# VH-VL binders against Protein disulfide-isomerase A5 (PDIA5), part 33

Target 1, 129 residues: Protein disulfide-isomerase A5 (PDIA5), of Homo sapiens (Human) (q14554r378to506)
Amino acid sequence: WMQNPEAPPPPEPTWEEQQTSVLHLVGDNFRETLKKKKHTLVMFYAPWCPHCKKVIPHFTATADAFKDDRKIACAAVDCVKDKNQDLCQQEAVKGYPTFHYYHYGKFAEKYDSDRTELGFTNYIRALRE
Short names: E, the ipSAE of ESMFold2; O, the ipSAE of OpenDDE; V2, 0.75 times the mean of E and O plus 0.25 times the DockQ between their complexes.

## First folded at step 17 (VH-VL; framework fv_cilgavimab)

Design q4 (from k3 with heavy chain D102H; at its last look DockQ between E and O 0.31; V2 from the best seeds 0.00; counts 0 for: banned pattern HYF H102, pae E 2.8 > 2)
Fold by ESMFold2, look of step 17:
Structure q4 (fold): chain C 129 residues (1-129), chain A 121 residues (1-121), chain B 112 residues (1-112)
Amino acid sequence: as target 1 above (129 residues)
Amino acid sequence: EVQLVESGGGLVKPGGSLRLSCAASGFTFEDYWMSWVRQAPGKGLEWVGRIKSEDDGGTTDYAAPVKGRFTISRDDSKNTLYLQMNSLKTEDTAVYYCTTDHYFIYGFDYWGQGTLVTVSS
Amino acid sequence: DIVMTQSPDSLAVSLGERATINCKSSQSVLYSSNNKNYLAWYQQKPGQPPKLLMYWASYREKGVPDRFSGSGSGAEFTLTISSLQAEDVAIYYCQQYYSTPTFGGGTKVEIK
């Protein structure tokens, strides 16, 4: 007779699979999605990158802080996925993580300040409206 | 591809009126602030006025020389910017450009080809 | 209104040499909240509309060659063309967009 075999634990969700306020984008929807947002901060990342893993909680918290403002988005692009490689080349991503600010989908600058929730939120709040 | 095409320029007497149009394509017009900039023949650039997006209040601002005489409006359903010019003076003679107004970031990043307005007797 | 003063009115520079255009504003165009200078540079060739070159004083617009650079902060700004090319013959304008937009008087760049 069969002993009470335990089912394997469910796979842990990837950042993309989690229920967060971060918009996970791909090459097919990147431009059209960003065009609809007045302010978007985009994190280009690789899931295995230690620097990226350290920042993910801060970036996720930033997205949550602005979740009720439909004109602001915090978005992420996994540059390791085949379908995103052309996008990451077009956006001149040279390393991970890379943070870009877009205004209605047009690139404005690379974000190079503190990679903390406070750094990200202060940056977004300092943009003139 | 972003395109801005001005029309409606021409010859008008001092004291007359003229309405300029700017047809826009290649971007979500309703989200953008728009400006008019003019250039008198052989002279530099002069900002005329702007209209904000509806999301940002839809209000207008004007340069002092045209305030009270010019009115900027927009029709987002037609992707068209307008400049109503009243009480025209000879010093209003210029090429008029419409331009996208990203005062948060880029300044005036896209420009039309311009339409000539000549105010003379 | 913020008055923008460009110098020189005109300059002639040999091909491959450096062209320098100055722009002075009557008050600071630095926005303290985000530390950005609301200063743009435009290139205008004969018979054409102006074309944006630089925004936020030192940021290059997409498609503008690397030989164009902007510098300065507050009230004094410089546009530099590091190695002048034939296609760079144009009139260059600075413009502040910190408040009611105003343009400098322009600087005509010619090949010597």
Scores: ipSAE 0.495, ipTM 0.846, lowest interface PAE 2.8, mean pLDDT 92
Fold by OpenDDE, look of step 17:
Structure q4 (fold): chain C 129 residues (1-129), chain A 121 residues (1-121), chain B 112 residues (1-112)
Amino acid sequence: as target 1 above (129 residues)
Amino acid sequence: EVQLVESGGGLVKPGGSLRLSCAASGFTFEDYWMSWVRQAPGKGLEWVGRIKSEDDGGTTDYAAPVKGRFTISRDDSKNTLYLQMNSLKTEDTAVYYCTTDHYFIYGFDYWGQGTLVTVSS
Amino acid sequence: DIVMTQSPDSLAVSLGERATINCKSSQSVLYSSNNKNYLAWYQQKPGQPPKLLMYWASYREKGVPDRFSGSGSGAEFTLTISSLQAEDVAIYYCQQYYSTPTFGGGTKVEIK
């Protein structure tokens, strides 16, 4: 007889709030962080972007796969944040998601291949060789 | 912020010796190749030599004019680059810059302010 | 060693006008494996160290204004300042790092 009102599920944590190996960067620390990594794959994204949401698990998994390599990083920039708008513009981000590869902080190329864990992983492995 | 600060420059007589230092900060020094570049007063730029990272063998290369007289070394624990200059010549007179070296990729992306070495009798 | 030749030695350009600097290498600095030109441009102002402007011939270093552009491939390269500003007064150097690094002789850019 007693209706057990089920409490609404807690809101899902944002990507930034999740404990992952992805480095969430902002305008203030973007360049400094990249300079300390030999290889960085950066995902420029918007949280509301359906395509971004689809790729985030793959990118996160990739980051975790390389978490023990200090020279490799997977980073993300939320371009919707006010403080990152200039950064995203400077990095010539025209759509979401956009993936850039940086070598010791220098832009090397845009990653325009398979947006899967396997794709990202293979790409990064190739960079190490 | 990346910083490179050269020191040790000064006046020296021909045949003398001098040791330059470059204190690095703001980046993972141990991972970078480092180069010395010099510029004689009112003249252009001249590459002096390079030292690779330890991961890449830590070997050194030198320009022909300084080979056998100059030695580049590094202390990664101190984030410091060195240039030992022996048997100095008047033509070695220059401002000496330390630079981060992405030799096969991007060139020299960061430079110190330089230190003046004057070789004169 | 690869010899770098810049032209002109000096250039006077009016404010807001285009400045063009040329650089030639004695041999190609294009790496066939990655199709990149191992060519850099530097800006040096009086009393200051050189500053990297361009790498891989046309890639703009961070912080470099859009009015600066690099072009060319193989053994001929050009640095262009689309609209010269007062702060652009400097000596500009090209450099190849395809082999043992060598610099051009520099081009002094002044305001007319």
Scores: ipSAE 0.363, ipTM 0.812, lowest interface PAE 2.2, mean pLDDT 93
ESMFold2 (binder alone), look of step 17: mean pLDDT 93; pTM 0.947

Design q5 (from k3 with heavy chain S53Y; at its last look DockQ between E and O 0.04; V2 from the best seeds 0.00; counts 0 for: pae E 9.3 > 2, placed apart)
Fold by OpenDDE, look of step 17:
Structure q5 (fold): chain C 129 residues (1-129), chain A 121 residues (1-121), chain B 112 residues (1-112)
Amino acid sequence: as target 1 above (129 residues)
Amino acid sequence: EVQLVESGGGLVKPGGSLRLSCAASGFTFEDYWMSWVRQAPGKGLEWVGRIKYEDDGGTTDYAAPVKGRFTISRDDSKNTLYLQMNSLKTEDTAVYYCTTDDYFIYGFDYWGQGTLVTVSS
Amino acid sequence: DIVMTQSPDSLAVSLGERATINCKSSQSVLYSSNNKNYLAWYQQKPGQPPKLLMYWASYREKGVPDRFSGSGSGAEFTLTISSLQAEDVAIYYCQQYYSTPTFGGGTKVEIK
């Protein structure tokens, strides 16, 4: 009747730790990375944000769909990290999640449409037309 | 409006060569992989090959039946896709379609009207 | 290469009735990362090039009527026309683009 304490389950991997096609960017490589892609959709997020958690699977799926397209990228910036706070401020991120479209690293517009895989996919498709 | 217009088809003898062209308009040509698909008379569709972005080195892939004989190229400045066909065989007789290649999402979403290539002695 | 097998080769259906076309792949075309099936359906009318009808197995291309639907996952797929119309007479092809693109043999749909 003596139960050995079971080891706690390992913590769930963070989004960054998951093997996805999302480019997780930081202040040091944000501009440099974006310049290499013709079209980049960037998700500015906070890990604790419920809305962010809801959208992450859709955004991840979108990124994976375009993984072999050298011209297109889906990137994410964790604005909670100390090293990214300045970046998020510079990019005028006022809430989470925020989606920005960059053209060769230059800010083009904010994405304020359907935050689903289909929405993101259709948006990216439109960028190529 | 997206348009793909194939040209260069015709009658050629076995062992001969032919070059097909595909003129693209109505979309950002350089942002698309492109494929050739052929259809023998009264038969089904057969993928011939594809070309990726010029910026990515213009990497090409070919179906086994045409590998070593066919070459796909592109000129983004002219919005034109090419198919160089050498050592043509009778079994190469088909309508050849130019198509956009959205392999990551849609497949082949835009098609030309096709150009007929007839290989006959 | 992934082999695509369609059935039947030919199908005659009365106007307004359901048409069902099956497609089987020799390997799964389900991509685990996004849980999408890289399968497309094409419609080809006489004298015309193929037209994209469905992508990712069940997504209708823009302009495709609601009577067309795609279903299935992994290696078995179905295209359904809920109520066959006269303009639906065509040859339908399935195609996988999970790897090197390959087409099914086609299914000819006619009016009975």
Scores: ipSAE 0.609, ipTM 0.876, lowest interface PAE 0.8, mean pLDDT 95
Fold by ESMFold2, look of step 17:
Order: C-alpha cells, then structure tokens, then sequence
Structure q5 (fold): chain C 129 residues (1-129), chain A 121 residues (1-121), chain B 112 residues (1-112)
C-alpha cells in the first residue's frame, strides 16, 4: 500500500473573494448603490470568460486608482449568478465583458474603448471634468 | 417618520429678498437631492430648482424664470435646505414646498407643508 | 425643457365609476437602458401639499390603494381610478423626471 501525497493547495480566491476596491454588486443592491455614485463604470462578466479574465487585473487597478474618490465606483456584476440574471437582462448585456457608464444610476453610455488600466482611467478622469 | 418643514415665508415688496429654510428629519438628509417646487394661488405646480449631493460639490439646477435671482444651498450638518430669493417679482407669489428629489426611482417622494411668499406693493 | 400636457383640465365622475386622466410629454421619457418611464403622478387635496401616487409611470407608492393604476410608455400616459371614492376628490399632476423636472397643468377630479 503506498502513502497518499500531500493534499493539493487550497484554491486561489475568486475575484469577488479578493479584497479589492472593485464593488461587487448583485440584482438586489445594484440600483440603490449606483444611485449614490456620481460616476460608476460597471463590468458585466462571467468568471469563465477568457476575455473577462484578461481585463480583471486592469479593471481592478482602475478601481484602486479611484478608491479615495467616494463619488466614483468601479463595480462588477457576475451575470452567471442566478440572482443577477434579471439585472443583466434588464441592462441589455449581450456578451462578456460589457462595460457601462452610469451617472447617478442612470445608464449614460457603453464603454467601447481600450480595456486597459490606462483606457479606463483616462475615461474616468474625463468624466470628472 | 419623514418630515420636511418650511419656514421664512411672508410679505415682501417687489425687488426685495427673502430666505426660506426647510428643516428635514426622519431620513438621511445627505443621501438625497433636494428640490423646491412652488404653486401660485389657484395655479399648478412649478419646479423651481434642485441641489445635488453636498459630497459632490452641491451643484444646482434652476428653472429659467428664477435663474440668476434664486440660490439653493444646503447644510447637511444641520439637515437644512435653503432658498435665497432676490429681486423678487409679483409672479414669484406662491406657496413654496421643499421636496426630496429622487432622480432615479421615485421622483419627488416627500413633501413639506409649504410656506407662503407674497410679493406685492 | 420637456413640456407636459394634461387633459382634461377638469373631470366630473360619479362615485364608483372610472376616472381617466391623460398626460403627454413633448419627448419620450423612457430610459431605454432600464426600460423605465421617468413619469410620476401626484395627488393634491385642497389645503394639502402634493403626495406621490405613482412612480416609473405604473408603480404604486406605498399606501396607495390598488384602484389607482398608471399605464402608458414613451410620451403618452394615463392615470386611472377604477372606482372613484369621495376621498379621491383632488387635483392630479403628472411630472417627468427624465431630465430637468416639469409638471403637467393638473386635472381636477370631482364627484358627479
């Protein structure tokens, strides 16, 4: 009888489980939370999506860059969660990732520019004018 | 129990000034935009102006007839909304209401009882 | 500014009958991203401040009886009182909050 190997290491924390400046929202709190922010850039995503995985570090860094401005939020919605399916449908999310800009909770425009930290931060800086 | 109580109304001559106050209680005042709405005797409702969050710089919007003459301000530490009215005209005669201004969901969900401003010579 | 037009100016309805109030906006107040119409209805009884009745065109404020209903979308809206009661005698205002707020001219509802 052979001895079993050491147990595998615990899994890495998910994006939502990481303690970042990204505001992870659900259908129950999305609208009331965004209402109180002058500017919110929202990433609608699926955890398995390769394009989403590539953008996550850039979006997270963007959230960190604006963490001290209480009028700004970088938020994320996991559209695979059951509780978020109605929200993602209501917000007309057709694919992942999708980025929307909201002004005091009202949709203003879709973000379609560079999906890099520099692209996101330049966009948000222009909104603060 | 949400309460909005206006005060400072009265009789004033054309060209005069008056400052209205609105004392708020029963809710987190700093979390609301606030509006002033007026109603001339026997007439309908007319929006006067609004003030956004103090945390966002307290920016304001005004209806055209009052722009440049009226100034809305707020003091979140005192839960109080103000309306400074200058260069008053007879057509400014109205009951003035303060309201919570829910831009995203409810519209004007809470109203005060109003204070009467009469502008006459 | 978005101009709000109400009709009729005055309406007399028998107790228990249906009252219908119309409101038109000069442009759409439908926000396509969330499919909500930014249109509210207010009730004002004599000597009282207005009270919020409906929001998002068709959603009833807490405590408002279910005989009140709102319908319509885009630029044309209706407030219906399915069975008029004595306490419903009031002036009713529509108001858009899609942009800079504006009110309709009001509709006075009276019994018979």
Amino acid sequence: as target 1 above (129 residues)
Amino acid sequence: EVQLVESGGGLVKPGGSLRLSCAASGFTFEDYWMSWVRQAPGKGLEWVGRIKYEDDGGTTDYAAPVKGRFTISRDDSKNTLYLQMNSLKTEDTAVYYCTTDDYFIYGFDYWGQGTLVTVSS
Amino acid sequence: DIVMTQSPDSLAVSLGERATINCKSSQSVLYSSNNKNYLAWYQQKPGQPPKLLMYWASYREKGVPDRFSGSGSGAEFTLTISSLQAEDVAIYYCQQYYSTPTFGGGTKVEIK
Scores: ipSAE 0.006, ipTM 0.630, lowest interface PAE 9.3, mean pLDDT 89
ESMFold2 (binder alone), look of step 17: mean pLDDT 94; pTM 0.955

Design q6 (from k3 with light chain P101Y; at its last look DockQ between E and O 0.34; V2 from the best seeds 0.63)
Fold by OpenDDE, look of step 17:
Structure q6 (fold): chain C 129 residues (1-129), chain A 121 residues (1-121), chain B 112 residues (1-112)
Amino acid sequence: as target 1 above (129 residues)
Amino acid sequence: EVQLVESGGGLVKPGGSLRLSCAASGFTFEDYWMSWVRQAPGKGLEWVGRIKSEDDGGTTDYAAPVKGRFTISRDDSKNTLYLQMNSLKTEDTAVYYCTTDDYFIYGFDYWGQGTLVTVSS
Amino acid sequence: DIVMTQSPDSLAVSLGERATINCKSSQSVLYSSNNKNYLAWYQQKPGQPPKLLMYWASYREKGVPDRFSGSGSGAEFTLTISSLQAEDVAIYYCQQYYSTYTFGGGTKVEIK
């Protein structure tokens, strides 16, 4: 009775493949990119991490909320990639997800608060003041 | 790569004037506060003055010893910082550095090589 | 104006030994709103401009070796070089940027 099997849906795009305002950074361009932004909130993550998956939509929404502000950026670093392992170690990433705030590329503090869109947005808004 | 290059230093008599320039490159100059810091020969560091970014009002602040005599300005279209020095005194003799200025986080992270100003009769 | 006082004026330390530089501010440079100490350390080698080593008293600038560490809070601060290397010979300055900018008098670090 199931004569017309539907083709399986295409695989979901990875976070990096999605059209978002999140800057996906690697070891080669991390510091250069951060230096050009007054305020950058960076999410260090692992794609397989359930907690990371839960927060990604909130972080993405936050990035989109500030997309028109050239001085603000939300960035992400995939720490599972071989090329980012040294970077994540240098940035003292001990778990996933980890959120760091950078001011013109310099580490300012670890963000350890509400991991929701509202939380991130309020934090970044406060930085602008 | 961030670069700051000072110029305009030289020998001047007391009461004279001199204008220093600082050419900036490798970063978004217009977004940064900038400061001048000087160092007399064999002495320590002394903050001279600061200019904020245009977005933050573009206002200036000066150290007491130079207030009323020195003027800091900037031309963002040329990525250049200036220090106009009038009524120069012998005690103004120093190497003058231009620096990026992050008052909120870390102070002075990038420095030029400096330019020597000698005030002597 | 906040006055910064460094001690000692000069320090001779053997290679591989610990160097300790002290900095005192005439008033606290701890900002209550963010609980950060607005204190920086700079290294200046002969013929060169100063280099930022530490900000917010204990935050190491990128590229600065781990042997450099900053500590303290309020009005008392310390820069420590755990194992002095030949390339560490320089004059070190503390700076407050809590209220305008003022530098300490500097500490000359030499090899014994």
Scores: ipSAE 0.792, ipTM 0.908, lowest interface PAE 0.7, mean pLDDT 95
Fold by ESMFold2, look of step 17:
Structure q6 (fold): chain C 129 residues (1-129), chain A 121 residues (1-121), chain B 112 residues (1-112)
Amino acid sequence: as target 1 above (129 residues)
Amino acid sequence: EVQLVESGGGLVKPGGSLRLSCAASGFTFEDYWMSWVRQAPGKGLEWVGRIKSEDDGGTTDYAAPVKGRFTISRDDSKNTLYLQMNSLKTEDTAVYYCTTDDYFIYGFDYWGQGTLVTVSS
Amino acid sequence: DIVMTQSPDSLAVSLGERATINCKSSQSVLYSSNNKNYLAWYQQKPGQPPKLLMYWASYREKGVPDRFSGSGSGAEFTLTISSLQAEDVAIYYCQQYYSTYTFGGGTKVEIK
């Protein structure tokens, strides 16, 4: 997997700049933030990646569906940012997008199913309560 | 970073009582379910009981051999798990481990080093 | 209670050879909602507490060598050590965490 330089920002706000229910994380706050959540699904992405752009509305809708459950988070990490490169290497991110499931900050598995709102929400709802 | 340290083991006569403690660090103790597991000398592992997080109701469950005699409690402000053992029998002689109880995914993912309880006349 | 039965009770394996440990549960430990088997494997070396090896039957805990693998579903499970090393001498336990918790009786692995 090769990374391209980040494209120039469009006139509209970036995904990170939008006020959504998605938690946009960086290397400095990733572990501490995830430790507070029983369930976190993390999308590792690059802003220029077409596959990522296709999934973003689905992942954002998933975050909104769980916004009132304080134990659940949908988080995103922009692996192109210098601040996040060590994190993405530590998490063995090899391509974009990559989805990991964490339980109280501990990696459990890679999410490798449907990249749709229904796929994400069914996965989270099927976890033990 | 995760550390579980049991204490309070020792020699006690049948019918006696003993309280074990487990000091936890390196994780958010209040979010975790916790279990006690014991191992009689030269024998296998035996689950003793668990306590859920307060957010999940704080309830306890016990294995049949100890139900009614043992009580598990926790103090989240001190990151400490307790096992109160009453009406002790010689068959309660074992090393007692505290462990994180990840019912949801991992099973018993972190274990202490154990504390020995010997019940004999 | 779900009864867990391990076999064999003990086995001796030459260094570099395959070790196979079986675990059977008296009822299924498959949670159909997420399609996960709530079955764990633990390693206990002499003088040490148990250590988690596998969770969800086939998922390897972080830091566990690739030579350890778990397989099976429902009520029959296997732990395989593909190439036994000296440090693998231990007692291995399976454990269900589907409905309360029970351990298998253990399997002692020795070098022959």
Scores: ipSAE 0.662, ipTM 0.875, lowest interface PAE 1.7, mean pLDDT 93
ESMFold2 (binder alone), look of step 17: mean pLDDT 94; pTM 0.956

Design q7 (from k3 with light chain Y38W; at its last look DockQ between E and O 0.38; V2 from the best seeds 0.00; counts 0 for: pae E 2.03 > 2)
Fold by ESMFold2, look of step 17:
Structure q7 (fold): chain C 129 residues (1-129), chain A 121 residues (1-121), chain B 112 residues (1-112)
Amino acid sequence: as target 1 above (129 residues)
Amino acid sequence: EVQLVESGGGLVKPGGSLRLSCAASGFTFEDYWMSWVRQAPGKGLEWVGRIKSEDDGGTTDYAAPVKGRFTISRDDSKNTLYLQMNSLKTEDTAVYYCTTDDYFIYGFDYWGQGTLVTVSS
Amino acid sequence: DIVMTQSPDSLAVSLGERATINCKSSQSVLYSSNNKNWLAWYQQKPGQPPKLLMYWASYREKGVPDRFSGSGSGAEFTLTISSLQAEDVAIYYCQQYYSTPTFGGGTKVEIK
């Protein structure tokens, strides 16, 4: 894994600071936001994690593919942030990245398939309409 | 906390009518499909019918024994589900449960306590 | 309609022993799009409404003890209680939600 997460911020904007279709959530707004979405795929991550870095472009592309569907969200939670630590514990996040599927905010299953745009997109499209 | 509370049950003669209500709270009622499920005394569970969310067309579907006699409706502004029962028969005697109908994932994940309808003599 | 058949009608099991309940559907309830089985299990204790135990045949509802497990696919399913507890005395129902919902006839689980 990467160096100490207390290292200075990278020169470029963080994933959260970029303007993408991914909903970056925190402990204060997670549950209320998810309650309003029929389908949400959530990526729990740490910014220093190499596996997370490899998946970020794929997950971001997935969010973009569904940006016009008000019922669907691709969300991300930075588990290193203090305000997200209780949330990541409550959601039983054991490692990074972890992908959970929620239906109207209720946990349904862990996503354990291909971590590619096609894998994520096919999963969402295979859910019952 | 999700709560479903049925009311309107009671004793009615064959051929009569009753209207059941289900008051919902703790979730965004307008987004959910809702079902009625009944259970005759000492018997198993029987699905009665459902109503879809308005976003999914707002249509209803019924089990064969009640089709044409029962009507399900909803008032999303009051978070209330209704079951209008007409032309009641003795075989309609049951406890009637209101359920969230999570057709998409969970099945009937939340249930009310039920209200008893007795159709007799 | 899809007919759901449960067996046995009743089952007596000693505390701490395994209880096994079978459910058969008259046609497959496997959703080919995502390979999920649209089969749920409910527990109904005396004087109470039913409670969801399992969805998608093998997924436990929140708060359900891990001694409950579901298995099977297509048209044949099993609910297993690995170590029966006194509070597990109830009637158990399977239910398909692949199409127009239908329930099995129920299986009453008792302490031997």
Scores: ipSAE 0.609, ipTM 0.870, lowest interface PAE 2.0, mean pLDDT 93
Fold by OpenDDE, look of step 17:
Structure q7 (fold): chain C 129 residues (1-129), chain A 121 residues (1-121), chain B 112 residues (1-112)
Amino acid sequence: as target 1 above (129 residues)
Amino acid sequence: EVQLVESGGGLVKPGGSLRLSCAASGFTFEDYWMSWVRQAPGKGLEWVGRIKSEDDGGTTDYAAPVKGRFTISRDDSKNTLYLQMNSLKTEDTAVYYCTTDDYFIYGFDYWGQGTLVTVSS
Amino acid sequence: DIVMTQSPDSLAVSLGERATINCKSSQSVLYSSNNKNWLAWYQQKPGQPPKLLMYWASYREKGVPDRFSGSGSGAEFTLTISSLQAEDVAIYYCQQYYSTPTFGGGTKVEIK
C-alpha cells in the first residue's frame, strides 16, 4: 500500500571531503608542502579511475597509520582538476594511479609495488630506516 | 624561500682563529644535515665537513685537511650553523659556503652566497 | 676517498651545439640497495655559488632546462647540454656522495 518514496541517499563525499590524514595537494602548494616532509608518498589519481578507487582506501589507511609522524606524509593530487594538469605533467604522470616518493620535496623514485595498505606501509617504514 | 647567509669571514693570520656563522631560513632547519664546502680562489670545490640532525645523532664528520682544527656545530633554536676554525693555515683561504646536505638523495641542494676567509701573513 | 676526474678541463662550444662533460670516479658510486648512482652535477656561474643541476646521475633538479641531461652508471658519467645557450657559460662540477663527498676538478664551458 504505502509507496513511501525513499529519498535518494545523499551523494558520497569525495575523497577530499573526507576527514583523513591524506594531504590533498594542488599546484600552488605541492612543492612547499613536500619540502616540509622528509618522506612523502604522493598518489596521482583521477577520481573516475576504477583502479584509483580501489587503491584509495588502502592509501588512506596508510596515511592514517603514519599520521603521528610529522616527517612522513601521504599526499594525493587530483590530476583531473585544471589547476593540477601542469603539475601532473611536470611530474611525468603517465597513468593513474601513479605513486611517487619524494624526499624533502625532491623526486626520489616511482613506487611500483603492492598497492595495498601493507605494501605502502612497508615501503614507508623502510624509508625511515 | 630557502635562504642561507654566511657571515664571519675576513682576514686572519696563520695560526689564528675564526668563527663562521650560517643563518638559515625558509625550511625546517633542525631536520636537515648541514655541510660546509669551501672554494679556494680560482680553484674547485672542496667539502669541509658536515653535521647531522639531532634526530640522526647530531654527529660531525670532517675532511682530512681540517680534522682536528675545525669544529662544526649548530643551534637549532637559532637556525644557525657554525664553523669554528682554529690553527688556520694559508691553504685554508677560500670562500666558505654553507649548504643543506641531503645525504640520501642529492647531496647539496641549497647554498649560501659564501663568505671569504683569507689567511695571510 | 673516492677521486673524481672530469674531462675536459675546458670546453668551447658554439651556440646551439652539444656540450659533453665527462666524469669518472675512482670506484663505483652505484648503490646496490637502491640501484642508484650517488652522483650529482653542479653549475657555477661567476660570482655565484654552485647550483645543483642533477642528482642520482640523471635526475634533473627542479627548474633545470631539458637541454641538460645526465647519463652513466658505476664509475663513468656524462653531463650533456644538447643545445648550448649563452646562459650556460659556467664551470660544471660532478660530485659523488656515495661516501665522503668529493668533487671533480670542474669543467669550464665557454662559447666558441
Scores: ipSAE 0.723, ipTM 0.890, lowest interface PAE 0.8, mean pLDDT 95
ESMFold2 (binder alone), look of step 17: mean pLDDT 93; pTM 0.949

